# Designs tried in a protein design chat: VHH binders against F-box protein At3g56470. Part 5

Target 1, 367 residues: F-box protein At3g56470, of Arabidopsis thaliana (Mouse-ear cress) (q9lxz3)
Amino acid sequence: MVTRRRSKKKKKTKRKKQSSKEKEKYQTFINLPCDLLQLVISRLPLKDNIRASAVCKTWHEACVSLRVIHTSPWLIYFSKTDDSYELYDPSMQKNCNLHFPELSGFRVCYSKDGWLLMYNPNSYQLLFFNPFTRDCVPMPTLWMAYDQRMAFSCAPTSTSCLLFTVTSVTWNYITIKTYFANAKEWKTSVFKNRLQRNFNTFEQIVFSNGVFYCLTNTGCLALFDPSLNYWNVLPGRPPKRPGSNGCFMTEHQGEIFLIYMYRHMNPTVLKLDLTSFEWAERKTLGGLTIYASALSSESRAEQQKQSGIWNCLCLSVFHGFKRTCIYYKVDEESEVCFKWKKQNPYENIWIMPPLNLIDLPLFDHRI

## First folded at step 11 (VHH; from y1 with S52D G53S)

Design y2
Fold by ESMFold2, look of step 18:
Structure y2 (fold): chain B 367 residues (1-367), chain A 124 residues (1-124)
Amino acid sequence: as target 1 above (367 residues)
Amino acid sequence: QVQLVETGGGLVQPGGSLRLSCTASGFTFSSYDMNWVRQAPGKGLEWLSDIDSSSDYIYYADSVKGRFTISRDNAKNTLYLQMNSLQPDDTAVYFCAREDLSGSYFEAPTFDIWGQGTQVTVSS
């Protein structure tokens, strides 16, 4: 078969690191006037703020009063070979290797509210896992096809948590399975198929304003409203983009965004107008940062940071033996320095860490 | 019988122009995105251009951008490629191809129906 573009040799991208990460010794500042102490403390990243808060009572009070908890999403990598899991914090450029034997044989399905939905294709086991607490919530078994997507609406600790998947699409029917908290079994619902007559699978699913939105491989957007037990296919399609090599979909505060990825060009971002069902291209993210992964994505409206992770599309990258991420600035016309390559959807996913990171096992107050 | 037939190939001198046509039959031409692809002697396939069903979205490979123009006439079930400023490196068999709708809308296409190709030779 023919591709639309010739591949270029894969470029190795080296993330530019700060030439010096050495910081001022905190002990030399212990006797500073209050306003100078506040200036120094306000420039510390969270880890250093926490360490500085142990210096003395005056520093403790200043550090706590100026402390800002920057809870950027973290990227989880799932090893193919050695049963390890790597958490990566792109804002601090830190990796943490973890071992979760309870997840042996599982693949990821979805991430939301600090929880992973995990599936074992050999045993058909389904469970929620919180990698920050190691809590597990097992679900009734369900057979899933390899390319079948499953999503959930909120943390499994909520009585309103709902799991959703489309199990089959025929010419005449769509079959949906849902599971709500504390139910005895999966609920099956069958609807008339209003999708086009081509073969259809789903690219991504998002939950927004009480509704699951499902993007099909044919470019259609469908919805399932669980409160009405209602399925429909929305009119129209996003504009087709020649040379695209995949997409991501995400939600932020009721707004739905679609991101086209290319091998040789900067990404294109579209926003859905839910009243007209038209997709409009965005030349800027307006301060929104999108952390994209194949099964689910995270987004945040944030102010410009020292890390440079602001108003951009953040994606995972693998360089040699080190995992990291890259940033695409949507509102810049800079040359693309790294060709995006579509990844195995089960290799990584974004997850939001809890706001109280200090008390979790992943924090090491002694390093 | 689903078929694509290319015409308009031939011998042309460097700097010359040529217009290829591809006539479709046996399917609803206006429902499909169409592509041009070429194969130089002893080389692999090279994708050249894509045009969607409504002619709203047109894309070219860098090697032909500015020299080649893709178009279609849905009333005549015909795809066109206008080739200007031809160079010896453009010597190839040129194929039209129908985009397979079973693939992802968001990924590079695969092609399920091909023409037999038409030879274009650029030499003095």
Scores: ipSAE 0.134, ipTM 0.510, lowest interface PAE 5.0, mean pLDDT 77
Fold by OpenDDE, look of step 13:
Structure y2 (fold): chain B 367 residues (1-367), chain A 124 residues (1-124)
Amino acid sequence: as target 1 above (367 residues)
Amino acid sequence: QVQLVETGGGLVQPGGSLRLSCTASGFTFSSYDMNWVRQAPGKGLEWLSDIDSSSDYIYYADSVKGRFTISRDNAKNTLYLQMNSLQPDDTAVYFCAREDLSGSYFEAPTFDIWGQGTQVTVSS
């Protein structure tokens, strides 16, 4: 009885591969390429930027990054007659009046990172002042000549903040004073004078990558490295003497620019070659806008050509009673009919506003 | 005392030449941009020319361009205006003026110190 083992043909149930509906990953705005996100955020007003920063970490980072890059400096006008200050926002074309009685008798020396360096020639007091918060950081007293320039490296809230000034230039020697944040006294350094024997005053000072760059009225450039306590005069000279014409020196991401103003002409832009230490004329600012004032100048990389603020030099203008600014295009013939004139260096200065402008008492519409 | 004193004015025939001088005192002349301005009878002030402290930059009004030459001698604290091809319309009081360094950017130059002026008369 040969029991025919019926080979049960296992019906291969064709498991219908359920086509996993590829969940169309709803590309949420969270997955926008960084460049696109930045582009979108760059178009937002500050108020909306702040709101956008609350969406996610990526948006927050992008928003903060753009706030820093795209925030236009404000112009501060210093009254000659009273303790009043006028703040001007060129982006909004708005003015705000401020009163700082605590700064009575003080003049501005420098501006960086939202802080003013203020000096009282009668009391020899020096202090950092934040016009937005009214914070004040006093420093040791220092006698300063009227035309003496001073600069600092970063906000005084940083322990790395360093003040720099040249206090004396004689035939044989240059005297430099530096002040580190929270120091008890000024440090004095004396170096041999290697400047040309002509009456040299320092007109422009900028800090970049640990070094102070000092431009004289004759166009000589000197360097001071605080870390090395080293002073050197560079051989390179700009092709034209600053003379009575306005010059503005600024730093942007390690690059040093020098801008010459001429009457009835477009500005000349020079860039320092850090290898040869020679000045080279540039036809463009590479998309930068430079906000220039006699004591200090701010630079911004503008991403949007659409605003018309591209490759521009921004200067303060006082026309009648109106405080405003003008933009000179570096790569185009300017239609501006203003005659450039040397200004009182202490009359105005550019300052970086804080990122959180909404919380500033300045917007108290109670006026 | 800060002062500017113009000299060299006078009567000249049409087509003639005249050289004006302006002597500065009481300030560092070499640190300032200097200007020539004139006022004709019954007319307002007309800017003519400026020269910067180093003489590197010189500008002229269209009305005098090609005829007038501004120059300076900083060692002598003196500003000059050489006027050639003078015409009757050039009859005016000519002023030397120091440019104001405390001013802002303007459409026109501003001055803080003026001379007393010197009369130039062009007549046949």
Scores: ipSAE 0.015, ipTM 0.345, lowest interface PAE 7.5, mean pLDDT 82
Fold by ESMFold2, look of step 13:
Structure y2 (fold): chain B 367 residues (1-367), chain A 124 residues (1-124)
Amino acid sequence: as target 1 above (367 residues)
Amino acid sequence: QVQLVETGGGLVQPGGSLRLSCTASGFTFSSYDMNWVRQAPGKGLEWLSDIDSSSDYIYYADSVKGRFTISRDNAKNTLYLQMNSLQPDDTAVYFCAREDLSGSYFEAPTFDIWGQGTQVTVSS
């Protein structure tokens, strides 16, 4: 954060000049029709969006609604000490190192709605953590295997928050544990195992439209509907090329995408047909950008095409010795091949930052 | 024999320029990403620059960005580093390194073949 450090006098002078210029500009625009206002606001960078939201209630509502579609997910890197964490904002190409001593000994399980689910394999503690506010919500303890996946449905501040994991798979049975917000203890449910005999592990879990979708290492798709306490294995397997080294699965507005990664071939992009429960290969992401990480991924639809930011996979990479991200363009004409290798799933994860970044403790500009 | 041989080092005054060359033999040079790395006296290795096999993707460490230029000539099996605006802090042994094909862009690179290095000394 070296280049942003300034004295308060210089910051006040710069802000005062900017505020005066912005006030004159906003008086010109204050009577715009709603559609024109949204067009103007959609062109603002985040700092100017926040400033514009203070003009009036109409501007506030427009700025806040557009703010979420223009805010990039952040990438979190977990250090070995667990006391120091690196957050990277690809839209600003900036990072910061933070201390989270409350997470010492924890590993990440899942990310959704700006929250991390964290697990300590030595103490069996489970908690939600918001790295932007530092809010912490402890959950009842649960023993988990190293490669066991756990997901949640929404922010833990919601009374609808539900945690889901598969605790065991035997030849005849699958055991599922769920935890509903404010419950006393974990609920255990046992179902008949309908998976293929060559099943070994679950690779990915997403929550969409009230249900959890679970993809196995053999390509079987399972569904758990918590409202019905219902488990089933769905028909079909996604086609994949030999030599796949891993996958990402994500959800966007009810659509579910699966991306198989290879070392020397272009990724295979698949979309789930929710009426037939079969996978269809796609040559494009259909205007989405997917911010991919091993345990959970984020996705965004672009409002307008931009060079290099639509139909892309955004991946955590090293270029030289610099940790950063790349945007891999995915369309039917692409000839780019990745040298992808399966990452340690606990090394990093994408997370969505909150709407009002500039008022968070992480962006306090005091010295 | 698979090898990399650096040349072009020497003594130069501050503000001067040098061009390092690295000649590859014993492998298909055009199939590999190539790197420059240096080691200053009493310090560890410092990665400087990376160029992919087709010269489409080029990256620099912040310490040399804008002053150093990496390039390659696949027909001559040669990697280059043009170093401008040299300062005493640039004094080091400079190594040419072949990036391991088993690695990926999604983890820190590893280098399986190194040159013997060439000394660059910036002194007035």
Scores: ipSAE 0.000, ipTM 0.300, lowest interface PAE 10.6, mean pLDDT 76

Design y2
Fold by ESMFold2, look of step 14:
Formats: structure tokens, sequence, C-alpha cells
Structure y2 (fold): chain B 367 residues (1-367), chain A 124 residues (1-124)
């Protein structure tokens, strides 16, 4: 008996007797019916949601629940010329500019659980960075080739955090390096290369249910299970129409999606059947919204149909030399473009912000 | 042979207008996004505008937004640039450029075919 347990008690609000006139007596600013309260709160920007949550317990509970539903991933743009960074929230169409001098000389590798993995190619330094708290967690140095990708399994504050990178050495071999947080050194494993002898760059890595899934530039999917030290190339290829201009892969609650982009037609969305390892085309995301750029993807299930970001792809792309964030509705031929300031970013990546943004340093003096 | 040919340049007074044309041959014009780019004397290239194959998505550089209008006629394999409210800073050689199909949506475009350029001079 090393921990004290307390029973959780849920209290329900006091039931009111029904009367049309008595309901109107309680319909003041603070006693709005739940559906009207939800409507008012759903239109507030995050700062006003936080302020509204301080009104009373009923408003607090409504604001917090809607805050989670409304919070979307943010897109971070990295400047080529200085240490400036722009964070953009596409759901509120709001941005802020930040300065992270601790990241000078670093490039972004991967994003997951609110953390960025950053790499300095001149010093071979690796670090985790949380742009919302500015926490840094340095990792042991590692040399990586320019096109070599690295990913991690979860936040570096967890003892389960595992860093993973994969590269080709020759036609016949794949080299995998892993680092378990707080380990003494990197672990290196070498496997037979079962991939085609075309271009063997790994473009996309996702972690799902203890396994890293790796997508090549040719559409081959490989799997690494770190608990078994097991590598293999999965059978088959996803069906792809000619003329794809890019692809990305995402994971949501154990399900794996692959999206092919085309210049003049809607994206193709494919879902992996984890039983047969076959890809099936989907005409809907079932309410799931996917946020993607070249290095990362995030996903979330939408809770309300009234928002404009439901069952769609939200993409950071270039149209001409102007960066933009575009929604594609998978079941409709439509695109919603957001106006941007013209910028030539070094890189961009999606990241999920924490639920309580007002208490963070980023919003104290920049908003 | 794959070719882009610009016409319509010339001398114009400040505040004037010009309409540039770019005629494409030797490739399926309707399959490509098309761009206008200019080069002022002694300066580097400046991207101005793009238009997708169906004319559904049109973008402008901030320097020309509201003054220039890009359009295309796929039946005539022709790209257009209507330039209004011209200023001396608009003096340049104007190029028609075809966007490279091998590019990624996640990266800035590159151009694989260029026209010879047409001179636009804005002077009092």
Amino acid sequence: as target 1 above (367 residues)
Amino acid sequence: QVQLVETGGGLVQPGGSLRLSCTASGFTFSSYDMNWVRQAPGKGLEWLSDIDSSSDYIYYADSVKGRFTISRDNAKNTLYLQMNSLQPDDTAVYFCAREDLSGSYFEAPTFDIWGQGTQVTVSS
C-alpha cells in the first residue's frame, strides 16, 4: 500500500423543475442553456475561451471540453536567414512570431507529442525541443547523411522514448540505429535490404503500437519492431495513379493512412488493412482530419460537424513561391486557401499545442 | 519542339497598361501550371504569378497584386498577363515559364521551360 487511493465522485448539477417562465428566469448571462453556451464558446478565440472558463464551474467545464475539440495542430515555419519562427493555428487563422536562439544551426527532423527533434549537421548534435515551454533535452551526438530521417516514439520526458533512424549502406544492407533514452550508447543493427535497387530513401516514418513503419520514395512499406529487433519489408504496393506529386503517411489510434497528392486532381487516401497488409482506397476519412507537410503529419478526430475542418486534409504547400495552408475536403472537390504573408521558409512542420496556452510564456507578451 | 514565345512588350508611360501573351507549342499546355517571371536590369529573377492548368488557383507576388492579372486560354495554348498601373520599377524583361511536373507540392516550384522574354519599359 504505497499510494493513497481516493474514490472519484461525480456530481451532477441540480435538476430544475420545468416551467417556461421559470426557465426564462434562469436564462441570464451566467445561466445560458447548454446548447447556447456551446455556440457562444465555440466562436471564441483561445484566449477568450480561457477567460470565459473563469466565470463559473458550468462555464469552466463547457470551455474546457470545447477547447479540446477546437484545438488543432499548429504549423511552425522556420526562417532561412535568422532565428525567427512563425507558429500558425489554421483553425483560428492566427499566428505568432517567435525567436528561438537556442535552435541556431539546427534543422527539424520530426515532431510528435508536442516535441520537436532537432539536428545540427555541423556539430552532429541532437536535441528535443518543446516550442511551447522552451524545454530542451539534449541527446548523444550522431552523424547522419543529409537525406537520412530520424523519428522518435513518444515525448522525451517518458522513460519509454526511443529514437530511431534507418539508412542504406549498400544494395544489400539496411542499417538501423536506435537510442533508448537514458541508455549509454546508440545501438546499431544491420539487416538484409529487401527493397528495390531504385532510389532507397525513406521519406516517412510513423510509430504505431510499438512499431516503426517506414515508407520509401518508391512506395514500399517496411516495419521495424524494436522489442524484437526485427526488420522486414511488407508485401505489395499501394495502388497509385500516375503523376503523383508527393505522398505522406499518418497514424491515428493504430490505423495507418497513406495519401498520394496529385497536381490536378483530388488526393488519393489509402488505409492499411492490418490483417492482410493490403491497401484500400477510402472516399472519406470518417470525420478524421489529417495535417501534413513534407516532414510530419498529425491527426485528430473532429467532434463537431459545424467547423470547417472536418473530414479533410490540411496541407502546407507552395503555390508559386507563396506558402499557403490548404484544406482539401476528401468527399468534395473543394479547397479552402488561407492568405499568407509571402515567406521563403527553410522548413515547416506540424505540432500539437498543449491544451492550456494562456499560462505559457509564448502568449504572455507576444499576443 | 517544346517552345514558349512571349509577345506584347514595349514602351509605356507610368500609369499605363500592357497585355503580354505567351504561346506554347510542342507539349500539352493544358496539363501544366504556368508562371510569369521578370528580370529588371542588373537584378535577379522575380517571380510574379502562377496559374494552374484549370485556372482555379491563381497567385500573385505582393509587388504586383491588384495591378496584374494572369489568365490562360487552353484552346489556344496561350498564357496572358494583363499589367495595369505600370510604374518605372516594373521595367524588366518578362518571361513565361512552365512549371516542372516533377516537383513536390511541399517544395517551391522549379521551371523547366522558359520563353525568350519580352521587354517592358515604363518611362516618362
Scores: ipSAE 0.030, ipTM 0.393, lowest interface PAE 7.1, mean pLDDT 75
Fold by OpenDDE, look of step 11:
Structure y2 (fold): chain B 367 residues (1-367), chain A 124 residues (1-124)
Amino acid sequence: as target 1 above (367 residues)
Amino acid sequence: QVQLVETGGGLVQPGGSLRLSCTASGFTFSSYDMNWVRQAPGKGLEWLSDIDSSSDYIYYADSVKGRFTISRDNAKNTLYLQMNSLQPDDTAVYFCAREDLSGSYFEAPTFDIWGQGTQVTVSS
């Protein structure tokens, strides 16, 4: 009774061939053209983008590149009436309402690296505030004039964070105050005033490569080197711009730009030559996107044209009779206006959101 | 009355020279930065040069740099523009303008007083 054991071996081989064909079908998604892959990934919410980045190296690179696009600066508005704050992402045209009762009576002085420098004119309190995490870093008190500008070098979480302000400009002297992280008090430095004798107020301050650059309303550019405790007025002045209703100064990777705004004209961009200290008009940003307001500036170098905001100026400004946020495409000499609340555009602040926005309770996880 | 009056304009051949004057009255001229601006036919205003109250700071637009020279005599309440190597493209109405000292914190410098202008025509 020779028991016919033969038949069971054939069924195992068919299952192995189906698994190899399924593996081959999954391999076909790995070979998607980069443009198509980017298009698909661009439609994914951030959570799914993160998941997609784990698929393969190509997907990872594509996902990361698109994440950078999603890390565009947001606008923050501070209500004068109810201590409410509004965050707006112009790229996604999304808003979020926030409430910070702890900031009652405070105004924004400066914004950089996702942090707000806040000042209370009644108590003379200064603090750093992160609107995304609600972290607060108190500073020593300082009396400030209403029109006094302040800047800081980097996030207050860094031990290298330096706060800078000009507290007085007289006929003969300029008084500067600086605060280093963990210092007990403000350092005061007095320098000879080498500015022109006419009305001078500092309108724009940026930090670049260890130096604070300060632009006056008359177009004089001064620098302060904290390491050397050195103050100087640079010889170069930007060309006069009749009809301009404001300017913004920004820094990107050691380069300094000046943006002139107009009510009835397109913005103009100047770049500072750090050798000659002369300003030259730029007709192109070379892929750079600049986000600018009176108290904040952010910049991004984008290689990908996909976001539509490539090589753009993103500005909160008066445009004609409108108070709005505008995207100006420098190369195309075209503008896109985004609706914003009827508020003083100079009160809007650009702020960088954290990379981990998904983890923040502020954002509806449904998006 | 606060007033600026430009003089010295006229017809000149290419390569020629002109000297414009602007006489100020009704204000302390020595306290203000002064500017020259021009407007060519069918074009907007073009800033050319500025000089601060003490003549310590002088700046020129690239279009006129090396050819034009701004100066002032505070004792005479007069602003000057020496224009050399004039070209047809320099044909315009030339204005002197006082820089506004009361400008807003968020605004670029503006001009609050203007002259009536003087016509400069460069033609063969």
Scores: ipSAE 0.008, ipTM 0.245, lowest interface PAE 10.2, mean pLDDT 82
Fold by OpenDDE, look of step 14:
Structure y2 (fold): chain B 367 residues (1-367), chain A 124 residues (1-124)
Amino acid sequence: as target 1 above (367 residues)
Amino acid sequence: QVQLVETGGGLVQPGGSLRLSCTASGFTFSSYDMNWVRQAPGKGLEWLSDIDSSSDYIYYADSVKGRFTISRDNAKNTLYLQMNSLQPDDTAVYFCAREDLSGSYFEAPTFDIWGQGTQVTVSS
């Protein structure tokens, strides 16, 4: 009885060749020449650039490379009416609307290294805010007058960050307050007032090489050295008396510049001689672009004319109901004006965007 | 007819005060930025102050800052210049001028309408 072992023929399940055609449609965009890809990506808003960067490695690289191009300062407008914030990239002439409910009631005081110093006059709260990351670093409370100027030395992420303000100017004395990173409280220093007795207010403050430089509305320049706890009024004065809202001071690589803008004249650029402490007029910026606002200024040295903003002054200018960004080419004595929304000169400020805009929470990844 | 008429000028002692008025007619005063300009004898025109249509923004020349105050009453179509602490160097013909809305930010403001001016003399 020969038990016929029925060989169970294993049915080879024919794996259905999923049609190669659907893979081909997505492949067509991957093979764009780099130049064309860059061209396309260059036309994308930042949001779409970010989306595009997720497509593939090549697109990612292209997108990131184009993002790095945006090393120009952005102008932030702080709306008093709707708690909205508008970021303006002058290089691309693009706007981005942001909403920061956490900054309700706050006003901007200063900007440096991509951070805003924000103050709430009702609660006396002071904080650093990064509009790109939404990071917030609270500071000790401080009462400030409306016209009181503040500055800081570097990003609050640095342990070397120092806040500075002139809190009181009396006939006899000047009061300075400083806050060092990780300090428990504000340090107060009182100095003899050596300013000319002409109702001096401080209009501009910049930090350079360990020193705060303070410019008065009368054109006096003072310095504060935190390390030495030293205050002094410098003998040098600008050739012209600074006008209200028409003077901007900026620092670049240890050099200090002053921009005068008068109603009847083109902007004048002065450079401070740090030896003589005299101001000298500059007829050229030497490739430097200065982004100036009432509260702070940024500067950039560009190697390439990529954005058309080269060797010029970029000024947020407000006059009456007229508000614009003005590009003034110092070397060519030419100007270009771009209208922007009506705003108070103190409701806008230049800010440096991060090099890597990918990390911007601004793009709700949920869409 | 579009017109600006300045009043309030006169002779004043050093340290004295005057208030100038400029009455506008023939146009919507409330829609324009207004300016005060002066011309001293033998000198060119000097801009002194401006005020925007809503009085939200005011600017002064350094020469008059802290001494002069510009204001406006849109209901009365009137621009004002309160001048305090007058000095001999303030002696001039003072003009109110309507700013041309097409003016450049870097250039001198353009004015399309001027008053006839009012004489201010500061003398002991």
Scores: ipSAE 0.011, ipTM 0.274, lowest interface PAE 9.4, mean pLDDT 80

## First folded at step 15 (VHH)

Design r2 (from u4 with S52Y I58T)
Fold by ESMFold2, look of step 17:
Structure r2 (fold): chain B 367 residues (1-367), chain A 124 residues (1-124)
Amino acid sequence: as target 1 above (367 residues)
Amino acid sequence: QVQLVETGGGLVQPGGSLRLSCTASGFTFSSYDMNWVRQAPGKGLEWLSDIYGSSDYTYYADSVKGRFTISRDNAKNTLYLQMNSLQPDDTAVYFCARVDLSGSYFEAPTFDIWGQGTQVTVSS
């Protein structure tokens, strides 16, 4: 395959190779009432939904809208031996292998809203990458230390996108750099260091309701409010759990969750009390499904129109288990079969596909 | 010279109580989280309890929660473990240990300074 960049493009009409028999079948559905059309389309697997969306504008809009009901995160894997990556949809057991040599030497810093924030430690280049559209949005260069975390608030296509990182922690001060979309340079802010020690690094960063929540390696939780240019260290630490092997933190609808991971035991789930800023154990996720990987997590309700309690952590299985995932029911005592390997953050990462996935030329021939 | 010295071990009857002390020297005691760890005969090390340098928070292993209480007096550089409702399976050497703060809070703790240990024996 020839290395070529594709620009982000709006939906457009394209020629599709469909049999005349398939086109003839779709003609009888053109005048269906909307609720019957939605029922028919909702029963189609993704491949047939894609084919049905080529019938006419009315069918296209119905097919695209119904895809979001069943859309779940995909796994992405960046090869270490060549300049390729694989996108895998575990719900449909379908994959796409792509080559993008322009990202050679980059690592993933953060994943959110279908975008990856990518950093090259040799050139100090920073960019957003959408692996589905192959769009890149370059950012001003910034030197980052080995253990420095960077996060962003939302997709770079939004005018509200804000990048955030802590560039240094000294005995007396913490230095924060932010970058707001369309700015020419990074903004630097300095605050009094209120953390336990000047060797603090950050385990997890989550953006929720306009605020970055930062969990340190010492168990302290801090926040940065960019609208107020305000930094503070919150009281309390999560309860320590013997035998834990790392954690991740996620946000859903303003609620902050921390999940302790174990090598061979069920995970422990904590919820932050936004009044006291103390952590309380939860025996259930309340129907929330969390897709966890080493550098980020995604969350969604387990399917539209739920009829029961859903408490799932969907973990990408690291190291040697491509195209697989496992799940844990938090309210069911079960033995964890596979080890969590935090040391290899790039093997399998969860990422949400865009709503317009079928309209991309790259994916119209892979099913 | 950084050191930790445990005292207060001994022989006690089942259901009895005992208070262990650990005196620290050679470092800023209030800056460090402190732990109690024990080693029963024929077993490996078992983590028991953690207390923050500020004394704000304490944490316990399930095996001792409700029976043991960790505390500290930062003015006296002393860590305590109050042990109540002792049973024969609490028989062990008890160590105080300083948490190595270079590690992650969310992973198994490592300890860079240990006391010599004090023997606790629970027998009728």
Scores: ipSAE 0.055, ipTM 0.429, lowest interface PAE 5.8, mean pLDDT 74
Fold by OpenDDE, look of step 17:
Structure r2 (fold): chain B 367 residues (1-367), chain A 124 residues (1-124)
Amino acid sequence: as target 1 above (367 residues)
Amino acid sequence: QVQLVETGGGLVQPGGSLRLSCTASGFTFSSYDMNWVRQAPGKGLEWLSDIYGSSDYTYYADSVKGRFTISRDNAKNTLYLQMNSLQPDDTAVYFCARVDLSGSYFEAPTFDIWGQGTQVTVSS
């Protein structure tokens, strides 16, 4: 009985080598180098920038950072005859009409950080106004002369916000008033008058690094340090007497600039040496764009040439100058004039728009 | 009816002078900025000068700067253009125009009312 050993042929199951399809790492646009991402985003209109910011955190950060770069100051015109305000974006060449009946009787005194300082000469009321949010922050009343200048240090939403004005200049004394955001009353300080005898008025006031710089119509520069309660007249003077016609003072990252022009002359840019307190002429803005009007100025440093408004002066001209917005390229000594409807230089002011302009009902996206 | 009427045009020799007048009617003249514009044969409109309604602030095109003077008499509702040192290239129809108060302040001024124009010919 020959027991036939059935040799069980082990079927070698050929393990199909699943060809590891190399997951072609689809280099998603998410992994773009930061410099390339920024380059791409810099080419996007604001609408697309906003869309792009929704892609991922990295894109969001890049978009937001570029939005700051792309945000240019707007010019506000405020009519004396009606309660109408017109906003103009020079970068986009777009305008928007606004109505603020709550500001009836008020005039604009100053602008900084997206806020307007408003004054009513009939009621002596002062308030901060945000034209984009319509927020109002009232302040204690103050009588102000028509030509009296006032400035503030930062947005009133900050507890560090400080208002400054010179209320009186006599032969012997100068009177300064300051208001801190949470104060109940104006603080009054009196100093010996060390101004020249030909002093007339303060024309420009800017805040920088804790100090108010005050330029007179005669070209004298004074400073007030609120922390020290200190007032001083600086010895430095512009080489030319800045006339009441076309003198602007601006601050950028601790640097103080003076822009002046005469009728039919190119603007001159001076930079203050903070060590010697002397003015030096600048032939270049170093990539800085300065937006200047009689009441305020704004500055922006742009890394990229966008919209043709780069490394230039954008000036709202005073009476006696061309009734145009002047774009002056300091480095090239070239001027581009935009002919606008006639504006009183005291009826317009530069203002920084918020970063989130899209949320503003003002842009009827329907056009 | 709102109207502007130019007068004072004519023939003048090179180097000569001419004074144009524009009389306004039917509106508050002092409330409007006024302009002089010209059109030479075969050319487009050229802005020359403007003057504020409520002030004596004046502006000029480079082509006429130093030669032409714009002025106004609000009591007479009249705009003037004094033209000196006239040249053949100044030959044109000269118009006075009122600035349109409507529209954006951030746009180029538009004119809503025009005169019929007055011919100025500079020829030897």
Scores: ipSAE 0.206, ipTM 0.531, lowest interface PAE 1.7, mean pLDDT 83

